# Designs tried in a protein design chat: VHH binders against p30636. Part 29

Target 1, 243 residues: p30636
Amino acid sequence: MSKKLKPFEILEDSCASVCIWLNGEPTAISNRAENLWNKAKYRVATDGAVNEILKRKSFVEWPHIICGDFDSINKQIDTKNAKVVHLPDQDYTDLSKSVQWCLEQKTLTSWEFENIVVLGGLNGRFDHTMSTLSSLIRFVDSQTPVIVLDSRNLVLAVPTGDSNLDVNLEMTTKMCGIIPIVQKETIVSSIGLKYEMENLALEFGKLISTSNEVTTSQVFLKSSSSLIFSIELENWVYKLDSL
Short names: E, the ipSAE of ESMFold2; O, the ipSAE of OpenDDE; V2, 0.75 times the mean of E and O plus 0.25 times the DockQ between their complexes.

## First folded at step 22 (VHH; framework vhh_podentamig1)

Design z1 (at its last look DockQ between E and O 0.81; V2 from the best seeds 0.75)
Fold by OpenDDE, look of step 22:
Order: C-alpha cells, then structure tokens, then sequence
Structure z1 (fold): chain B 243 residues (1-243), chain A 120 residues (1-120)
C-alpha cells in the first residue's frame, strides 16, 4: 500500500508526459529539459514562457497549449497554431492553474498522459519558488505525478503515509532534502538515506533533513504529513550556446 | 561547568556488543537533545546517532545495529551497539544538541570520547 514514485523513469521518456514550461530563469532549462519538452505528448507553455520558447525556436518545438492570464505576453506575439487557454483566476499560481487545467483535460477530453513534468519554477524570484512548492503540495494526492525540474534540481511532493521513491543515482549527486513544508506535525521514518530517520519530527525552525544523501536506488519514506523531496541532479548541461 | 563523560568503550571481537554511556552534568539535561559521534583514525568525525524530542536519527551504516536512548532521571545517554564490525572502530563522542543543523553545527558540547575497537 506504499505509493510508488518513479520520477527518474518518467523523465527518461516523456512521450506519455505533459510538459509544462514555466516562466523563469533561462538557465533553468537544460538541454535535457529541451529534449523532454520536444518529446512530450503535450507541450504546455505558460504565457510568460512564450518569449523564452521563441528565443529557443531553433531547438524546441512550439507548444500545443499556451495558457495563463496573458498579462505578460506581448500582444504582438503570434501564438501560431497553439491553442490559447485563458486562465484568469488570480488566486492561484500559473503552475497550479496549468496543472489543474491539464488534469481536467484527462476527464473532459481525450487527453491521455501519465505524468506532468514542470520545467522551471525553482529559480528567480524566491516567492515564486515557494509558490511552486505550494502547488506541488496542492496536487500531492493526485493520481498523476507532478515533477518539477530545473538544471540542478528534481523536486516532488511526497504524500502522507508510505512512499517508495525510485532514484536514478547516476543522474544525481545523491544530495537530497526531505522538507516538512506543511503546517502539520510531520513525523518521518526513512530507509535509503545517509542519515536515516526513525519517527523523527521535522519542523521548520527546528530540524529539517537538508543536506541528506540518498544511498540506495530506492528510498522508503513514511510520513504523517506531506513532504517535499528534493535531489540534486548531475550532468544536467544548460545549452548556453543556443542563446 | 558543562560536562559530558563517556564510558563503556573497549576491545571486542566482531559480532559482539557494547553499550556506551554518557553522563551529563552542569546543565539541565532535559532541555537538550543528544547525539553520538565517532572518529576513526584518518577519517573525519561523523554523526552516528541522535535522539531528539521526537524521534531518532542514525547514520545508515549503523541502522538496525545501534540504538540510541536517554534516561532523564540519570542524566545519561546510551548507545547500544550490536553486531559490531571492524569498521565501527573509532573514538566515540557524546554531544549535546541545541539548534541548527542536525549533522554538525547543532551540537555545542562534546565529551572526551571513549575508544571502541573491534578486532578479531
């Protein structure tokens, strides 16, 4: 009854994935990220990301969907053959709105996908990074995994209860964090880390499991509350010559 | 004066058990958390186990073999070490935890250490 999470396998093949490109720092998008984007079943760009995609037009496919409130898009920009989806709700982040919309497509349309890979969202404005984490927590209980990726980090939410996380050690530096981000008591046990936790309470301002290390390809986590798991990627090269 | 005094170390054969003790004095024992560190020759000091308000932490190499515990009535911390291995040979330190990083910077006082040697 443990939830199995396989973010690295998901990232190895994006053909069954929705890829969401968020506005952010250009360096957040690596060559590998571009490849994931290009091969994704559905390419979804937030309105703010369109400019960056245009700059990379020689290397990346055009999005199927452009979504957002369109406050950041130059009105002169041609959306080409992309479907424009207006998401006006200002109470939610672009990521949350985009993820929600994608999930709705599974129910309302013929969209079929197994996971959502988010490119960016961890760089630039720190408050935006926090919003990204909040969005991950919002969808933590979704049957569709949501993974956030930049050039250095892979981040996902871990649900309450038992989880088994598959980790491709070769793709990482093994440096990781188990972060109690929700405002609930968070008691955690782990198997597969350098510093193993046994019913350990994690709490901001007290004790959090940062600068931990994954030691096995499978990490077992038991938690009384939702967590953020972060792991540092290796050999994730940014395509600087393309800019 | 804050004091942490370790005891219980010694020479043992592989597979044997030892129990280390740390007696604390000079401060309110219950106000702090505690851990055990070890330093092998030529290696850096490493966290072995820690006991906090809720829960425990173990370095992966000792999980399932070592158990950290505390007795507030005796102002003492213990490390039960079972199934000892040669690689467990080290000077073991008791440490007091206040705040900050659980790995290093959160510990502010250390004992003098007790030697554990595992050899056939």
Amino acid sequence: as target 1 above (243 residues)
Amino acid sequence: EVQLVESGGGLVQPGRSLTLSCAASGFTFSDYYYGWYRQAPGKQRELVAAIYEKGKLYVDSVRGRFTISRDNAKNSIYLQMNSLRPEDTALYYCARYTSGSWISSGFDYWGQGTQVTVSS
Scores: ipSAE 0.851, ipTM 0.945, lowest interface PAE 0.4, mean pLDDT 92
Fold by ESMFold2, look of step 22:
Structure z1 (fold): chain B 243 residues (1-243), chain A 120 residues (1-120)
Amino acid sequence: as target 1 above (243 residues)
Amino acid sequence: EVQLVESGGGLVQPGRSLTLSCAASGFTFSDYYYGWYRQAPGKQRELVAAIYEKGKLYVDSVRGRFTISRDNAKNSIYLQMNSLRPEDTALYYCARYTSGSWISSGFDYWGQGTQVTVSS
């Protein structure tokens, strides 16, 4: 029942990923994220992200797929060579619909990939950030991991039960958070954190585990409900400028 | 008047045990959560252990060696310290957490401390 989580594998050259670019603040997308996008086996942009892609000063590959509900008649989107996919369901977020569509491509079009990496969705309107976290929880039990990345953050959902999380410590500041966003009792135990939890109940408005710190490259988490795990990334560009 | 009074510190050999106690008065004890902090000379105060309504938290360096507990009937909090090491030498403070407390920084009152010295 223990799940092995290896979110840093998305940074390996041999990893086949779908990369989804969501609408977001342009400065939240790092050079690392652009490299992941350019190397992605499948590139999917939501309709709100196309303008951001057009504005990048660095080289950014054009998406293979542009998807969305295209709900604003006043929006103009130049799709160029990308396939346009209409995802009209108004009851789900753009991210949830995009992830579901990508997973379906494994069967429908024989897409082969190991991860879904999401760029954007952690900045801009705060309610959109909350929707991103909700989507991560929605897909927490998928065999294909969904990982959100921006310039400072790597974020994923951790399932109910026992999980072992691999952390590439050199790529991080080690600062992390364990966040109980599911509306169900969330009791957590841990090994590999600065502040170890022992059957600790976490709940917004009472106690949450922010500003914790990863102390090992393998973190064990046991939880009665799904969690959001976040870890702060080391910014090599900023660090080089500081030396 | 909120009071937290620590006791039970002392000088011990490495590998030995101590039990720290904290007596609370001046408020309804069961309405709050509690922790133990320590401060070594020249260091900042650090959280050692905390006890909440459900569950406990320990700094990684003491997990498995220290146990925090509370006794609502005696308005008291305890820290059982086993397998003591020289690096556990510090002034230990009992602290009260208020509603909305964060794991590492949520206390609003603390005592004067009790000294623990672990030395050959």
Scores: ipSAE 0.599, ipTM 0.849, lowest interface PAE 1.5, mean pLDDT 85
ESMFold2 (binder alone), look of step 22: mean pLDDT 80; pTM 0.813

Design z2 (at its last look DockQ between E and O 0.82; V2 from the best seeds 0.67)
Fold by OpenDDE, look of step 22:
Structure z2 (fold): chain B 243 residues (1-243), chain A 120 residues (1-120)
Amino acid sequence: as target 1 above (243 residues)
Amino acid sequence: EVQLVESGGGLVQPGRSLTLSCAASGFTFSDYYYGWYRQAPGKQRELVAAIYEKGKLYVDSVRGRFTISRDNAKNSIYLQMNSLRPEDTALYYCARWTSGSWVSSGFDYWGQGTQVTVSS
């Protein structure tokens, strides 16, 4: 069966979403992202993100959860009414730990949500960007979609097999990439792209599907391995005047 | 000398078929990948199809109508074009691909082109 992915619908209404705010560049968080954050069912901030949230206190709601190893939090910062969750495992990124914790809440508690939207994690330190991608791949087979976005990009992992990706063309520039990031042979077929692939092997150092274009509102992908899908967003304006 | 020589172009009516051929010489044919480009008057050159070690690529407008293939024994690449449309009118180029982007940067040699004209 084809897996249906609807990242844009998820972004249209965050009332059933967990939003995770990652530490990163301020410009990564657009006005739209702030709105998603404010309307999210659960707001989760990594420890490093708290300072940025405080700077934006007039525009964004306070997190329900603050999680991380707390190495980056000033001890003088008041966490207010947020639940502090310590995640000490250094083997995993803040994103991975946060996502894992959120998923566990579905099982262990009364938390109910349909998706996870990660704000940031795609800019700043490049190694952090790679870590974000790694985290997406880690959870690619989760029943809970994980979508990463900043002011310019929407990124998600696509699982092995058949996937049907709904794309809101009006929210994008249509410029996209299909990226073979795992260390496995990645044979891809597609429908709905400018450059259609027919059992095409994608591989770093050889051929990857960057600078492709979405041409339909539904993109079908068949892949022998997990891959990353990235699409460029339009009209995500950073609120510079408010900082 | 590296050479790519296209043939098979011509004038056809809409709905008809043509098969383009590209004969390669001057290098080890099997070491490379290949593609077809086209350039219509007043338009930019665009990728039509490409064939790699594993898999093929088609521009969306020709998918289902065009088929790219290769014959290593003949050092040749082919583009079977079915259900031709007026918008397919262009000069078609054969290209050799080494690495990089399939859009343009990965191709290092081009033929002189063969004209395809689709008109009623």
Scores: ipSAE 0.706, ipTM 0.887, lowest interface PAE 0.5, mean pLDDT 91
Fold by ESMFold2, look of step 22:
Structure z2 (fold): chain B 243 residues (1-243), chain A 120 residues (1-120)
Amino acid sequence: as target 1 above (243 residues)
Amino acid sequence: EVQLVESGGGLVQPGRSLTLSCAASGFTFSDYYYGWYRQAPGKQRELVAAIYEKGKLYVDSVRGRFTISRDNAKNSIYLQMNSLRPEDTALYYCARWTSGSWVSSGFDYWGQGTQVTVSS
């Protein structure tokens, strides 16, 4: 069955989202990111993000949840009224653990939300960026989409099989990438791109689809493996309207 | 010596068809990827179509009108161009490719080009 992917719904007032502020270095202070955080139904910060949130206290709301792997003996972090959740180390990254915890809240605490939005995770150490992409692939089949956003990028995983991806063209430069990060044969066909693919094998070290361009607001992708899709957002300072 | 020789260009009326050919020599033909690029006067060279094994890629402005193909027995790549438009007017190049992204540098050999002119 064709899956519908609607990543730009996170920008709608009626969309109930969890927003995870991952410990990273946001390279830009964006009204879009701050608005998403402030409007989120549930705000979750990793323990490393708290200092950055404090720096922006006049512009951003305090988190509902602060999560991480730190002992209660360490009292250097002022959590104020946020609930502290300990997510001990296992074989999973902090992002994967945070996403999993949020999904569990639908059952355990009856949280109701339609999307998980991640701020950060695309900057800093390159291996951490790769870990973020691995987490997106891990959750690609979740009923709750996971979207990573920073000042310039919107990034999500696209599942195996047929997908229809809704794109809000006015919010983008249209420049996009279709990246075969999964270590399996990845054969792609597309409709709605400047460079259309017909059963084309994509593989690091041979051919990958960077600097492609979305040409329509609905993009069809058929793939034999999961993909990372990225699209460049318009410069928020230059193109902002009433969000 | 590696050689790529394009042929089949010409002057045609809008709506007509042309077939471009690219004859390759001096290397093992089946080991490589191939593409057609075009360059109109005053514009940058742009990708039109590419082929790898049985997989194909087309720029959106030619999809459904152009077909790329290869014949390993003849060491040749073809571009069938149907429903030609004046904006298809350009010098068409055959290129051999090794790796990377098709919109960036990655081709190591180019032919001399064959001119296609679509006008009344």
Scores: ipSAE 0.549, ipTM 0.835, lowest interface PAE 1.8, mean pLDDT 84
ESMFold2 (binder alone), look of step 22: mean pLDDT 80; pTM 0.809

Design z3 (at its last look DockQ between E and O 0.91; V2 from the best seeds 0.76)
Fold by ESMFold2, look of step 22:
Structure z3 (fold): chain B 243 residues (1-243), chain A 120 residues (1-120)
Amino acid sequence: as target 1 above (243 residues)
Amino acid sequence: EVQLVESGGGLVQPGRSLTLSCAASGFTFSDYYYGWYRQAPGKQRELVAAIYDKGKLYVDSVRGRFTISRDNAKNSIYLQMNSLRPEDTALYYCARYTSGSWVSSGFDYWGQGTQVTVSS
């Protein structure tokens, strides 16, 4: 059975999403990311993101939820009317805990959403970026997709087995990467890429697919382990200038 | 001395087939990966196909028409080109891969090339 992956649904006005804001560099949060945040059905900020939100008070809606561990929450940050959620487990990252908490809200508080969108997870400290990728793999089999986005990148995990990935070509430069971050050899086959893989062994530290290109709006991937897929987004400023 | 010597090029009609060969010498053949590149008149050189220890890669325009292979006993790499089209006209190079990017920067040696011309 092929799994259907539709990461560009997060950009549709009718898509109900949870948006999680991790602490990232301001330049990585583009107008697209701010618009996604403002339109999100549920806005969840980690306590490290609150200062970035305060800097942008005229562009950015206040979060519904501020979450973090006990040591971070009392850092003299005004939470205003946001609900404060204490996530103290030190064995997991802020992102992993936030994602898990959001998924639990579907049953505990009857939240209704189709996707989890993560902002601010691809810049700043590099170890936080690696943690974001680890969390994507951890949740790869969730029925609710987790998609990470910044001004240039859309990133998701692709599960073991067969996957069909829907790509909105108009919103991308088509440049993509297929990254075997799981710590074992990953055999990949593809249809819909400029450079097609045929039972190709990928492995972090040996061979990874960078500077590939999507050539169709339907990309098929068969993989023996989970992968990270990244695709470069069109610059919204350039798009506006072209109209 | 590392040598890669291509052969098998020529003039052929559209729809026909050619097999390119690359004879390797001066190194341990089984320690490396290999690919075929091509450069059409007025175009940049592009990767056509690559063969690794496990698996292969093809540019989308040749998928289903070209097959890369190797014969470790003969220290040779092959490109079987079926259903040739005029846009396949190019100088074809055999390349050796040791590390790096799968599409360009990992190859450290190229042969002199063999011309394939598809017309008439």
Scores: ipSAE 0.677, ipTM 0.879, lowest interface PAE 1.1, mean pLDDT 85
Fold by OpenDDE, look of step 22:
Structure z3 (fold): chain B 243 residues (1-243), chain A 120 residues (1-120)
Amino acid sequence: as target 1 above (243 residues)
Amino acid sequence: EVQLVESGGGLVQPGRSLTLSCAASGFTFSDYYYGWYRQAPGKQRELVAAIYDKGKLYVDSVRGRFTISRDNAKNSIYLQMNSLRPEDTALYYCARYTSGSWVSSGFDYWGQGTQVTVSS
């Protein structure tokens, strides 16, 4: 069966979403992202993101959860009414740990949500960007979709097999990439792209489907391995701090 | 000398079929990938189809109508064009692919082209 992915619909209404705010470049968080954050069912901030949230206190709601190893949090920072969750495992990225923790809440507690929206994680330090992608791949088979976005990009992992991606063309420039990031043979077929692939092997150092274009509101992908799908967003306005 | 020579173009009515051929010489044919480009009057050159060791690529407008293939024994690639439309009118080029972007920089040699005209 084809997996249906509806990242844009998910982003239109975050009331059933966990929103994770990652530490990163401030410009990654647009007005739209702030709105998603404010309306999210659960707001989760990594420890490094708290400072940015504080700067934006006039515009954004305080997180329900602050999680991380707390190496970057000033001891003088008041966590207010947020629940502090210590995640000491250094073998995993902040994103990975945060996502894992959120997923565990579905099982262990009364937390109910349909998806995870990650704000940031795609800019700044490049190694952090790679870590974000790795985290997406880690959870690619989760029943809970994980979507990463900044002011310019929407990124998600596409599982092995058949997938159907719903794309809001009006929210994008249509420019997209199909990226074979895992160290496995990645044979891809597609419907709904400018450059359609027919059992095409994608591989770093050889051929990858960057600078492609979505041409329909539905993109069908068949892949022998997990993929990263990236699409460029349009009309995401960064809110300048009026402080 | 590396050479790519296209043939098979012509004037056809809409709905008809043509098969383009490209004969390669001057290099080891099997070591490369290949593609077809086209350039219509007043338009930019665009990728139509490409063939790799594993898989094919088609521009969306020709998907289901055009088929790219290769014959290593004949050092040739082909473009079967079915259900031709007026908008398919263009000079069609054969190209050799080495590395890089499949859209542009990955192709290093081109033929002289063969004209395809679809008109009532």
Scores: ipSAE 0.749, ipTM 0.904, lowest interface PAE 0.4, mean pLDDT 91
ESMFold2 (binder alone), look of step 22: mean pLDDT 80; pTM 0.809

Design z4 (at its last read DockQ between E and O 0.90; V2 from the best seeds 0.80)
Fold by ESMFold2, look of step 22:
Structure z4 (fold): chain B 243 residues (1-243), chain A 120 residues (1-120)
Amino acid sequence: as target 1 above (243 residues)
Amino acid sequence: EVQLVESGGGLVQPGRSLTLSCAASGFTFSDYYYGWYRQAPGKQRELVAAIYEKGKLYVDSVRGRFTISRDNAKNSIYLQMNSLRPEDTALYYCARYTSGTWVSEGFDYWGQGTQVTVSS
């Protein structure tokens, strides 16, 4: 049975999500990101993100949780009623620690959510972006999907094996990429793309699938290794009957 | 001298089949990958199918109807075209690939083309 992936659910009003706001560049945080943050069932900010949230206090809700190792001078900022959680910087990135902590809350505090949405993970230092992709692969088999989003991109990991990916065609330019970042042989077959792959080997430095295009609202992917799937968002559009 | 020579085009009725061939010469055939492109009048050239070391790629409009293959012993690439439609009418080109994504990037030689016309 193929795994069903529904990354566009994070953009629906009915979706219960955790939103993690990482320390990132302000230009990656759009009105779409602010709306996702405000409607999230649980709002988790890393300590480095608190200053940016304060700058936007007229537009964004205060976090439920502020987490991190608190090495920043901005730790003197009033946390108000947010719960402060120490996640010491040991062998894990801020994103990996934050995601892991959130997943643990399903058991420890009976949090209920269907997705984890990450803001601020695709900009700034490029090596941090690569770390974000590594974290997506680390959590690819989690029952709770992790989706990273900025003003232009929606990015998730696709697991080994068969996957069916739901795409909201109204919210995308349809331009997409299938990127083989795992250090293993990556053989891909697809249905629902303009350029359909049939047992095609993908490898950085040889052949990767960029500038492909989603042609259906259901994209099938079969892969011998985990993949990064990216899709370009176009004109974040709220349906009028949702206003 | 590098050469790619297409053949097998012609006039056929809708629903029929054709096989296009591309004969390669002047280089080591097995060192490269290959594709078929087509260009209808007034349209840009589009990729139809490609064959790589491992695997194949098809544009969605031909998937399930067209099959690309290669024969290293004959230094040849083929395009089996089944269930032909009037929309498949075009000049078909064979191309040699070295690298790239899908479209014009990654190939460095192509032939002069063979015409396929699908009409009643």
Scores: ipSAE 0.662, ipTM 0.871, lowest interface PAE 1.1, mean pLDDT 85
Fold by OpenDDE, last read:
Structure z4 (fold): chain B 243 residues (1-243), chain A 120 residues (1-120)
Amino acid sequence: as target 1 above (243 residues)
Amino acid sequence: EVQLVESGGGLVQPGRSLTLSCAASGFTFSDYYYGWYRQAPGKQRELVAAIYEKGKLYVDSVRGRFTISRDNAKNSIYLQMNSLRPEDTALYYCARYTSGTWVSEGFDYWGQGTQVTVSS
């Protein structure tokens, strides 16, 4: 069965979404991201993101949850009415831990949400970007979609097999990438791209599909392994940190 | 001397088919990947199809209509073009790739081209 992925519906309405705010470059969080955050059903901030949220207190709602190992919090921060969740596992990134925790809430508690939107994680330290991608792959088979956003990009993992991606073309520049990131042979077929792939092997060091274009509102992918899909967002205005 | 020689072009009516051929010589054919490009008057050159070690690539406008193939025994690349349209009118080039590079980034040699004209 083809997995239906609707990342842009999430962008249109975040009222059924968990929004995770990661620590990162201030420019990674645009005004649109702030709006998404403010409307999210559940707002989850990593410990490192709290300072940035405080700087933006006049524009953004306070998080429902503050989670992390709290090693990065140097100042006594008033958590106000936020629930503090300690995630001490150092073997996983803040993103991975936060996503896992949210998924657990869906199972163990009354939390109901349709998707997880992560703000940030793609800028700054390159190794952190790679970690973000790894985390996406970790949860690729989750029944809950995980989407990562910055001021320019929408990124998600595509599972093995058949997938159908709904793409809001008006929200993008149509520039996209299909990236083989796992250490397995990755044979890909596509429908809905400018450069269509037919049982094409993608591999780092050889051939990867970057600078491709989405040409239809529905993109069909068939892959022998998990993929990263990235698409550039249009009119995504980033906010400069003036503080 | 490295050579890529295209053939098979011509004037054809819409809906008809053509098969382009590219004969390679002067190098080890199996060591390279290949593609077809086209350039219409007043337009930029564009990738039409490419054949790699595993798999094929097609520009969306020709997907389902065109088929790229290779014959190592004949040192040849082919482009079967079905259901031709006026917008397919262009000079078609065969290109050699030194490696599996994406789209037009990796060609190091191409032929003189063969003209395909689709007109009623």
Scores: ipSAE 0.882, ipTM 0.956, lowest interface PAE 0.3, mean pLDDT 92
ESMFold2 (binder alone), look of step 22: mean pLDDT 81; pTM 0.817
OpenDDE, look of step 22: ipSAE 0.857; ipTM 0.948
ESMFold2, look of step 23: ipSAE 0.565; ipTM 0.841
ESMFold2 (binder alone), look of step 23: mean pLDDT 81; pTM 0.818
OpenDDE, look of step 23: ipSAE 0.873; ipTM 0.954
ESMFold2, fold request of step 26: ipSAE 0.547, 0.596, 0.594; ipTM 0.834, 0.849, 0.845
ESMFold2 (binder alone), fold request of step 26: mean pLDDT 81, 82, 82; pTM 0.817, 0.822, 0.824
OpenDDE, fold request of step 26: ipSAE 0.876, 0.874, 0.880; ipTM 0.953, 0.954, 0.954
ESMFold2, last read: ipSAE 0.644, 0.654, 0.628; ipTM 0.871, 0.872, 0.863
ESMFold2 (binder alone), last read: mean pLDDT 81, 81, 82; pTM 0.823, 0.818, 0.825
OpenDDE, last read: ipSAE 0.879, 0.874; ipTM 0.955, 0.953

